# VH-VL binders against Iron-sulfur cluster assembly protein CyaY (cyaY), part 21

Target 1, 110 residues: Iron-sulfur cluster assembly protein CyaY (cyaY), of Azotobacter vinelandii (c1dj52)
Amino acid sequence: MSLTEARFHELIDDLQQNVEDVFEDSDLDVDLENSAGVLSVRFENGSQLILSRQEPLRQLWLAARSGGFHFDYDEAGGRWICDASGDSLGELLARVTLEQIGEELEFPEL
Short names: E, the ipSAE of ESMFold2; O, the ipSAE of OpenDDE; V2, 0.75 times the mean of E and O plus 0.25 times the DockQ between their complexes.

## First folded at step 13 (VH-VL; framework fv_miptenalimab)

Design t3 (from s5 with light chain S93R; at its last look DockQ between E and O 0.44; V2 from the best seeds 0.00; counts 0 for: pae E 5.7 > 2)
Fold by ESMFold2, look of step 13:
Structure t3 (fold): chain C 110 residues (1-110), chain A 121 residues (1-121), chain B 107 residues (1-107)
Amino acid sequence: as target 1 above (110 residues)
Amino acid sequence: QVTLVESGGGVVQPGRSLRLSCAFSGFSLSTSGMGVGWIRQAPGKGLEWVAHIYWEDDKYYNPALKSRFTISRDNSKNTLYLQMNSLRAEDTAVYFCARIYYGSDFLFDYWGQGTTVTVSS
Amino acid sequence: DIQMTQSPSFLSASVGDRVSITCKASQDIKRYVAWYQQKPGKAPKLLIYYASYLQSGVPDRFSGSGSGTDFTLTISSLQPEDFATYYCQQYYRYPWTFGQGTKLEIK
């Protein structure tokens, strides 16, 4: 029932691809960089989102203008859940994107 | 190399104002994932968070100090400021400037050596 | 506000000893605790964040553990340079708050 190392990385790779697809399919002029498993989304106004993986804890970490957020994967729901707020990753990404660039984007179930 | 150097401390009477400066190098506050802030330490006491500012100019204050203290910055000079008004004896402390970095979970990873503020009648 | 209470306030130990310092939060802060080291007349140094992650450049003899309300900093084999004051800090909610400190001195 515990996530294996291989499944954890597969889930993070899938999540990062979904996030990249949302921004690539948008009208927004963003710079996407994925290096060493860390996804960076840089907006035209200079603000940034950073999605990194924390393998020992099996967590996704998001750095946004409003702070750092840490997510556990909920196998039953198939989504990443913030350990501090209970928000899904998709909900939080939509919120921080709206806060940082004023755009409403829809994210897949994450 | 990341460095932070505080200045502007001194001896002032209660009720007066003082502006602290922090000149930093080795990073830019315009870089995403960065911030700078102030932490103080009264003589013989522990650490107290004062305020900090992020790269988007978002500012956060200790509520006990918010009415009297204002954080600001000048990105062209890589300088952080703390304006302290209506100073009280309990504001006597060493004031440290420190960097916030996303790679350290938005915690204070580099600190200056501090500048001393003494408020006495 | 979230209060952080450290124990002990004062600790005497010898080089080579294993020591532990505890920090208790007044409410559940998940894993949002950091540990700092401060030597007299110097600025603090970040040692550990998110309860157990070692800051870059910090020796492996330092470790952190705990979640919820109870957290521990452990030094597995004290070195002469480790005699200092140690602070925990929560960053779960504003205002960010520190413990009162634990002074670690040579026996």
Scores: ipSAE 0.116, ipTM 0.758, lowest interface PAE 5.7, mean pLDDT 89
Fold by OpenDDE, look of step 13:
Structure t3 (fold): chain C 110 residues (1-110), chain A 121 residues (1-121), chain B 107 residues (1-107)
Amino acid sequence: as target 1 above (110 residues)
Amino acid sequence: QVTLVESGGGVVQPGRSLRLSCAFSGFSLSTSGMGVGWIRQAPGKGLEWVAHIYWEDDKYYNPALKSRFTISRDNSKNTLYLQMNSLRAEDTAVYFCARIYYGSDFLFDYWGQGTTVTVSS
Amino acid sequence: DIQMTQSPSFLSASVGDRVSITCKASQDIKRYVAWYQQKPGKAPKLLIYYASYLQSGVPDRFSGSGSGTDFTLTISSLQPEDFATYYCQQYYRYPWTFGQGTKLEIK
């Protein structure tokens, strides 16, 4: 079954809020901006992560220095899964964070 | 409205250098999720990716051209540049400037009209 | 490098026809394929991204399909303005590469 637009928006909102919470609760110096379904995470070294809502695709896209990643929501697991690697969003976020700033951060809810 | 306008093309001899410019409007390369790049097309041939740059100043090059071509930007002027050195006959092509946009899966969604570079003795 | 092989290189069709252009990747590239349209003397125009998603403003008679190594661009009913050259592109891995193109001509 495909996600409804309303459900998709809700899931994206929750996801982005969770990501914000993780970064805010961390000791990392980050600048967070969330507007129009796009969450931007700017690190102290100037690098960024962009989590963007893709309504037509019902996907969450992650932009990092290493590339773009596309996530589908897995209702059964309650997680966002990368279509290319099969990794969870949490795993990818942890990896790209480490790559970009050299800091380990976990996203256990994602 | 997004627009891109290439300039700097011309006729040059092999071994010479040339710098192309791309003035764009309707978006900023300082905006997250934006990029700009160069794609070239030799006469009667297909498309070849040259290089592009993202909002974080991350640069990506076609390996075949990296040693001779350099991409750069001036955000204050909303201008993209392509410095081409040691030009060869095989570099003869129309050079397009195009925007990369996250909403289009970081692909080239707006293109300029192109500028023609001819390398001949 | 990843090679993208389009077929056919040339295609003749009439207005109203259903036509398909294929692109084969030299390896599994998931869905990271785009399709462009180029008319003589003009810049390419993005039609499809991520294998099957229609770029904004593109008529829905255009569609893309495929995953892995085999991809298809379909025009359900050719219009006069559709006669052009079409290119596939992979952006799964750098360097980004294009197919050699398919010229769609009027019969």
Scores: ipSAE 0.524, ipTM 0.893, lowest interface PAE 1.4, mean pLDDT 95
ESMFold2 (binder alone), look of step 13: mean pLDDT 93; pTM 0.951

Design t4 (from s5 with heavy chain F106Y; at its last look DockQ between E and O 0.06; V2 from the best seeds 0.00; counts 0 for: pae E 4.8 > 2, placed apart)
Fold by OpenDDE, look of step 13:
Structure t4 (fold): chain C 110 residues (1-110), chain A 121 residues (1-121), chain B 107 residues (1-107)
Amino acid sequence: as target 1 above (110 residues)
Amino acid sequence: QVTLVESGGGVVQPGRSLRLSCAFSGFSLSTSGMGVGWIRQAPGKGLEWVAHIYWEDDKYYNPALKSRFTISRDNSKNTLYLQMNSLRAEDTAVYFCARIYYGSDYLFDYWGQGTTVTVSS
Amino acid sequence: DIQMTQSPSFLSASVGDRVSITCKASQDIKRYVAWYQQKPGKAPKLLIYYASYLQSGVPDRFSGSGSGTDFTLTISSLQPEDFATYYCQQYYSYPWTFGQGTKLEIK
């Protein structure tokens, strides 16, 4: 069995909303933009994170200063896992955030 | 106005091949969030999903039919195809072409009237 | 594969009646259920998606409910044009599968 377009779309929407919520609830000065399946997080120092939906691959892509990461949805765990490292999206988001702005931020739901 | 028109149906013997066509208008398969697919219905029976294709040429098949059926498209002609090989009596059905639309949760929201395929000796 | 068990297979009713058709999934499919209407010799018509969302142009006497494994299509007051066969569909995962259908006939 594989994810349908509808499920994948909803999962991505939920994921991006969760990421937005974490940043909005933080004390960080961030500019958030979500359009056409692309969530952009711009930090005060000008660096950014980009989370984009990849429909054909059923993946979520994360673009950071340190590189690009690709995530598959793990239905058993209910979270997104990096296809290369096995790390969760939350773990990677926390890492790249720390690297880019020197601030610790947790993404417990990811 | 969205329209889909199937063609290519007919009577064939078991083991033969047949290619169905679906000419559509009112939308483009190159547009994000669009898809087109085939659903068949045996005489007096229910609906069976066959296959569909999305705007990125991403194809999905009913596992039971994947080895014999191939879905393809020609965007320049706004036409969907279904190549059916090694046809069996159980493939006898009305074959519907339908549009998939993201606004309808990526479901079949517009359907053609179908083309009939009869496989018999 | 996910099985969709639809009931009843046949239903007789009169104009103005309230009728319900049920579909049971073999596993939790959240709300990824659609309902179609098909009249003899015609193509199916999408009525409901995501369990309860009414497709554009469909009369509001049609409604859908349910989540998880049990889903229901309801017609609040049957009209003459509503006598047809109805199908549920899951699109939670591939392959997409349909219920066996419910033929709604005039009593």
Scores: ipSAE 0.035, ipTM 0.761, lowest interface PAE 3.7, mean pLDDT 93
Fold by ESMFold2, look of step 13:
Structure t4 (fold): chain C 110 residues (1-110), chain A 121 residues (1-121), chain B 107 residues (1-107)
Amino acid sequence: as target 1 above (110 residues)
Amino acid sequence: QVTLVESGGGVVQPGRSLRLSCAFSGFSLSTSGMGVGWIRQAPGKGLEWVAHIYWEDDKYYNPALKSRFTISRDNSKNTLYLQMNSLRAEDTAVYFCARIYYGSDYLFDYWGQGTTVTVSS
Amino acid sequence: DIQMTQSPSFLSASVGDRVSITCKASQDIKRYVAWYQQKPGKAPKLLIYYASYLQSGVPDRFSGSGSGTDFTLTISSLQPEDFATYYCQQYYSYPWTFGQGTKLEIK
């Protein structure tokens, strides 16, 4: 069963807040901007992560240095899953953050 | 206006080297979510991806070419380079430079007109 | 490497026709397919990405569909300026690979 529009946006709002919280609670100097439903994380070294919602497909899209990643919500597991790799959003965020700034951060189940 | 202009093509003998340049304007490779790359098209044939580089200098190569081709850039000149060594007849092609943009899912959204490389006798 | 096979290799059609070009991947590539148009003597132009998203500035008579291994580019009402060679490309995994092309001629 596909997500309703309201449920989709609720889930995206929750994941974006969780991601913001991880970075805000870290020792890292980052610029966080959430505008028009798009979360941008700008690191001190000038690199960036962009998390945007793709409503027609009910997907979360992540733009990172290594490329673009597309996530479907897995209701059974309660997390977002990359359609190409099967990684969870939390796993992939940890990986791309380590790749882009050399820092190990832990993300909740996303 | 985004533009890309390739140069440095020509006729060379097998085993020699050639360096292609791509001067671009209307964007900067230092901007997050940007990249530039090379795609080639042999006479009468289709398209073949060669290599590309992202704004943070991450580089990706066609494995068949990686041993002989090197992609590089000079951000101060808005220029992308392709160093081609040990050239072979099968490297004969038009070489296109193209921009990668995250808003188009990291695909080639603007292309140059190409420069021709001919590897012959 | 992932092979992309286009059909047909050559297509002749009239202005106003609905035409379709197919592309088959040698393995499941989810929706990671793009379509390009190349007119004679010109560089390719991106039309479609992620199987069905229309690139900015592309007329809405172009559409893409499919997932997995089978993909289709459709032109709903062919115009004279649509004569070109069309290429699909997978970007699911490196190396990125293109189909061999479909040449569309206007009768």
Scores: ipSAE 0.193, ipTM 0.779, lowest interface PAE 4.8, mean pLDDT 90
ESMFold2 (binder alone), look of step 13: mean pLDDT 94; pTM 0.952

Design t5 (from s5 with heavy chain D105E; at its last look DockQ between E and O 0.37; V2 from the best seeds 0.00; counts 0 for: pae E 6.2 > 2)
Fold by OpenDDE, look of step 13:
Formats: sequence, structure tokens, C-alpha cells
Structure t5 (fold): chain C 110 residues (1-110), chain A 121 residues (1-121), chain B 107 residues (1-107)
Amino acid sequence: as target 1 above (110 residues)
Amino acid sequence: QVTLVESGGGVVQPGRSLRLSCAFSGFSLSTSGMGVGWIRQAPGKGLEWVAHIYWEDDKYYNPALKSRFTISRDNSKNTLYLQMNSLRAEDTAVYFCARIYYGSEFLFDYWGQGTTVTVSS
Amino acid sequence: DIQMTQSPSFLSASVGDRVSITCKASQDIKRYVAWYQQKPGKAPKLLIYYASYLQSGVPDRFSGSGSGTDFTLTISSLQPEDFATYYCQQYYSYPWTFGQGTKLEIK
């Protein structure tokens, strides 16, 4: 069953808020910007993560230096799952964060 | 509207240097998720990635060309450069400038029409 | 380096035909494959990214499939404007590499 636009937006909003909370609660020096469905995470070393909603595909996209990752929402599990690896968004965020700034950060709710 | 216009191509002798320019509009390289790069195509041949640069000034090079080619940018002019040194006959090609965009998986989604570089004695 | 082996190098077809072009990677590159179209004297045009996602503005008669090492670009019904050279590209790891190209000609 496909997500409605409204449900999709709600899920994206919740997801981005969760990501923001994790970074804000961390000891990392990050600059967060959320505008028009695009959450940008700028690290101290200048690298960034970009989480953007993709309305036509009902996906969440993560852009990192290592590339782009595409996530579908799994209603059963209540998580966003990468279409390529099967990893959760939390797992991917943790990995790319470590790769880009060398810091370990967990995203337990994702 | 995104546009890219290459310039600086010409005929040069082996061993000489040449600097290509790419003036772009419709986007900024200071914007997150943006990049610009060079792809070349020898006469009658396929495409070869040369180098590209992202908004954070992160540069990536084709290892085969890194020692002779340098990519740079001037954000105030919205211009990409490719400094080519010690040119060889095998560098003869059309050099394309293209935009990289995160919304397209950091791939080249807009291209210029290219500028021709001919290295010959 | 990751090698992208594209086949066939040449393909003759007629308007309305269904055609497929294959690209084989030398290793598992997941879905990090793009397809480009290039017409004579023109710059390449991005058609497909992430193996199967259609670039904005590209007709839906174009489609991409595959994962791992084997990828396919399909044109469901050839139009006159589709006769061109097509390239696959991997962007799984650097250096980015392209297939040798497939020239699609009118039969």
C-alpha cells in the first residue's frame, strides 16, 4: 500500500526532527538547516549530510560524500530502509557520520 | 535555467599548457549539494571522467590525469577551471563541463557543449 | 578500477522496436549506475540514475534495471530521436568509469 502525500510528509517531518534532535543532543559542532523538506547537516570540517524528501518516489534521500542513498518507509517495522543495502536510516547515518568526521553517533530511533 | 559554457580550447603543441574555463549560471557552487566537473571525449571515442569539485571545495581527480591537471573554481565568477600542463597528443578531445547535483545522485545532469583541445606537433 | 563492459557496441533497429543495451561491471557496484544519451556533435544527456530512476524530462519509454554487476537500459518503443550513442557509467567508486558506448543506428 502506497503512502499518501500527507502521511509521507508527516513521516519525513518526524524523521528530520529526530535527526536534528540526535545531532543537537550530541557534542558535535554542527550547523543544522531545515527548509522545504531538505535538512542539511554541516559538520565542523565543512562536510555535509543532506536529507531530502522525494515526493514523487515517496522516498527519503540521504546525500553524503560517499554518495546518495534512497530510503523507503517500512510500515511494519516503522523504519526507513535503504533500498540498496537494506540498512536502516539510523545505521546509514551512523556510518556516514563516522566516515566524514570520525565520530561515532547512534541514531537509535531510526 | 542551468547553463554551462566552456572556453579556452585550441591547438597546442605537446608539452605546452592550457587552461579551460567553464562559465555557468542558474546555480551556485556554494550551494550545498552542488558540484561541477570535466569530462572529455577523444575524437570518435567514449567518455572519460577528468575531475570534479563539490561545494565544499572537495576535489576528485582521475588518477591518470591528477599529476598534470588541476581543477579549481571562482565562486564570485561562477567559473570552473581546468589547468592542463604537459599536454600530450592523447589529451586531444572535446572537454565538457557539467553540473553535479545531489538530486541526481551527484551525477552530471547538465552539460555544456564542450570546447575542443587539439594537441599536435 | 571498475571496468564497465557495454554491449553491443553497435545496434541496428527500426522505429517502434524494443531495444536493450547491457552494461556489466567488473565488480558489485550495487545500483550506482547511470545511463547517458549522446547525439553527434552534442553533449551527453543524463537519462537514468541509480540504475532505474528516470531523470526529469526523460520520456518514460526509457527504463533502467539491474543491480550488482549486470545492468540494462531499455527503450520500449524506439522513436526517431532515439538514434544516438548510449553510455553507461558507474559512480560506485573512484575513478568514475564509463562503458565503451553503444551506437544505436537506423536499420
Scores: ipSAE 0.206, ipTM 0.818, lowest interface PAE 2.6, mean pLDDT 93
Fold by ESMFold2, look of step 13:
Structure t5 (fold): chain C 110 residues (1-110), chain A 121 residues (1-121), chain B 107 residues (1-107)
Amino acid sequence: as target 1 above (110 residues)
Amino acid sequence: QVTLVESGGGVVQPGRSLRLSCAFSGFSLSTSGMGVGWIRQAPGKGLEWVAHIYWEDDKYYNPALKSRFTISRDNSKNTLYLQMNSLRAEDTAVYFCARIYYGSEFLFDYWGQGTTVTVSS
Amino acid sequence: DIQMTQSPSFLSASVGDRVSITCKASQDIKRYVAWYQQKPGKAPKLLIYYASYLQSGVPDRFSGSGSGTDFTLTISSLQPEDFATYYCQQYYSYPWTFGQGTKLEIK
């Protein structure tokens, strides 16, 4: 029951669009770049978040100041879950954004 | 290309202090996703993680060394430092400086050739 | 602290052989294992991360496998330049720790 390649890319595209929408709807000045399936969110202070797709494992990888995190898709819950901690992608994105720029954002669909 | 060059090693007596430097080029520690750190290897022994620092100045230490060792950096000079205090014979090792990079899952992807510290009376 | 135990400590093989070395973690570390190669008098070189991903520029005769507590590095067709000591490393939690090493010698 592993994800097909097409399904995996669709799910990653959806999550990346959600992340972009959250930052675009915010008052924050951020530079969003999506290239070759990798989303980069660059903050005014020069720090960034990097969301990449790791096709062989069907995983999303997040690079933040505090470290690298790996997410599996939970089909039943419809969300990406960190394989080490069990946090949802939305929970972790909110935490690392607060840590990096001091802003409280929510990612309610992640 | 990415290079790291360690310096500041030498022979010192127990109880003394020594500061190691690592000059690096081909990347900037101000860039998100970057880090640099120290790994040591006693003669004929394996590898031991010492400490590392990330681009936002977050620092992590081997707990066995944290009371005596301090990692720091000077971004304007692309230089990493390791201040080693109260040196002991067991600190005798080659000290490697290595880069940490997001693209290799924040693991040590480029290494210097090391500098040797010998602590003996 | 998480202990990493490698086996064997010493391995002798011929050019062209398939060799494997193992690394056992003292607790479940998922897939947070890296493998390094160190040639005599040189710094280590990252070979594999996240148990099975090949670092850029590493020949595909190297492969990694495993999850949980048991991990394996395999060289499918040993070359003369593969004479080295190999280390596993866990990065599941701090402090990061290495195995004691496996010295691979060519007969």
Scores: ipSAE 0.057, ipTM 0.730, lowest interface PAE 6.2, mean pLDDT 89
ESMFold2 (binder alone), look of step 13: mean pLDDT 93; pTM 0.945

Design t6 (from s5 with heavy chain S104N; at its last look DockQ between E and O 0.58; V2 from the best seeds 0.00; counts 0 for: pae E 3.7 > 2)
Fold by OpenDDE, look of step 13:
Structure t6 (fold): chain C 110 residues (1-110), chain A 121 residues (1-121), chain B 107 residues (1-107)
Amino acid sequence: as target 1 above (110 residues)
Amino acid sequence: QVTLVESGGGVVQPGRSLRLSCAFSGFSLSTSGMGVGWIRQAPGKGLEWVAHIYWEDDKYYNPALKSRFTISRDNSKNTLYLQMNSLRAEDTAVYFCARIYYGNDFLFDYWGQGTTVTVSS
Amino acid sequence: DIQMTQSPSFLSASVGDRVSITCKASQDIKRYVAWYQQKPGKAPKLLIYYASYLQSGVPDRFSGSGSGTDFTLTISSLQPEDFATYYCQQYYSYPWTFGQGTKLEIK
């Protein structure tokens, strides 16, 4: 069953808020900006992560220096899963964070 | 409205240098998720990726051209450049500049009309 | 480098026809494939990204499919304005590479 627009919007909002919380609670120096469904995470070294809502596709996209990743919501597991690798969003975020700034950060709720 | 306009093309002799410019509007390369790149097309041939640059000033090159070509930007002028050195006959092509946008999976979604570079003796 | 091999190189068809262009990658590139349309003397135009996602403003008679190594661009019912050259592109890894192109001509 495909997500409704309203449900998708809610899930994206919750997801982005969770990501923001994780970064804010960390010891990392990050600049967070969330506007129109696009969450930008800027690290101290100038590198960025972009989490963007893709409404027509009902996907969450992650843009990192290493490339773009596309996530579908798994209702059964309550997680966002990368359509290419099968990894969770939390796993991907942890990986790209480590790659970009050399710091380990966990996203246990994702 | 996104627009890109290439300039700087012309006829040059082998071994010479040429700098192409791409003036763009409707977006900024300082905006997260944006990029701009060059793609060339030899007469009657297909497309070849040359290089592109992202908002973080992260640059990517075609390995075959990296030693001779340099991509750069001036955000204050919304202009992309391609410095081409040691030009060869095989560099003869139409050079397109195009925008890269994260919303389209970091692909070239808007293109200029191209500028022609001819390398001949 | 990843090679993208398009087939056919030339295709003749009539208005209203259903046509398919294929692109084969030299290795598994997941879905990181784009399709472009280019008309003579004009810049390429992005049609499809991520194998099957239709670029905004592109008619829905265009569609893309495939994953792994085999990809297809389909035009369900050819219109006069569709006669052009089409290119596939992989952006799975650098260097980005294009197929050699498929020229779609009117029969």
Scores: ipSAE 0.469, ipTM 0.879, lowest interface PAE 1.4, mean pLDDT 95
Fold by ESMFold2, look of step 13:
Structure t6 (fold): chain C 110 residues (1-110), chain A 121 residues (1-121), chain B 107 residues (1-107)
Amino acid sequence: as target 1 above (110 residues)
Amino acid sequence: QVTLVESGGGVVQPGRSLRLSCAFSGFSLSTSGMGVGWIRQAPGKGLEWVAHIYWEDDKYYNPALKSRFTISRDNSKNTLYLQMNSLRAEDTAVYFCARIYYGNDFLFDYWGQGTTVTVSS
Amino acid sequence: DIQMTQSPSFLSASVGDRVSITCKASQDIKRYVAWYQQKPGKAPKLLIYYASYLQSGVPDRFSGSGSGTDFTLTISSLQPEDFATYYCQQYYSYPWTFGQGTKLEIK
């Protein structure tokens, strides 16, 4: 299903708020910046995650230490799904956070 | 202005070692979302990915070369290195240094002009 | 390793022509293909990534299409500066691999 531009941005705004909430509710010292369509998560050890909205294909792109990942929104399941692996965004965020800072976090709504 | 300049190529005998350098400017590898890597092209042939390194020092290698080649960098000098050991005739190629940037999906957007390595007796 | 097979290996065309170059992957690589242009004695130049995104500064006469295993680079109206060798590259999985190239020559 093709998303309208407005619906896509609404879903991305919700996604970004959820990600920010998970990190803000954690015990982790994290610097969060959300500007110009890019959400940056900088950890205390200097490691980062970069989430950017990509309007042409209605995708979210994640840049992590291990590379780039592309997510489509699955309306039926209500989750963002990696086009290469089928992992949910929540599963991948948990994995890359564990890899980059050694902390187990859950992203239950992603 | 983004530039990359390779050096250290030459003619060497099989079994020898060679270290390539890539001096770059106009960006810093310590910037998030950046990387640099090596791609080679044998005479009259196509392109072959060799290795690359990301801003947090994660390294990825062509498995066929990993046992003999080591990628490294010195951020204070804005320099990328490729240490090539146990060289073989099949390693004869132009070696390009190229920048990786997350904004174009981690693909090689700026390239140097290459340095030539010739392995012959 | 994922094999990328380009067709044709050589293509002869005139200024103003519409040309297409195809690339076939040995397995489903979704949209993880890039296209590069290389002129003799020069380094490659990135044209297209993720099957259809144009790199900054690339003229819009270049376009990319396809998904899965079959991909196409199209030049809608060939210009004198477009005569070069073109390579596709997959980046779905390591090792990253390139097609063998398509040389586009003036007729």
Scores: ipSAE 0.329, ipTM 0.823, lowest interface PAE 3.7, mean pLDDT 91
ESMFold2 (binder alone), look of step 13: mean pLDDT 94; pTM 0.953

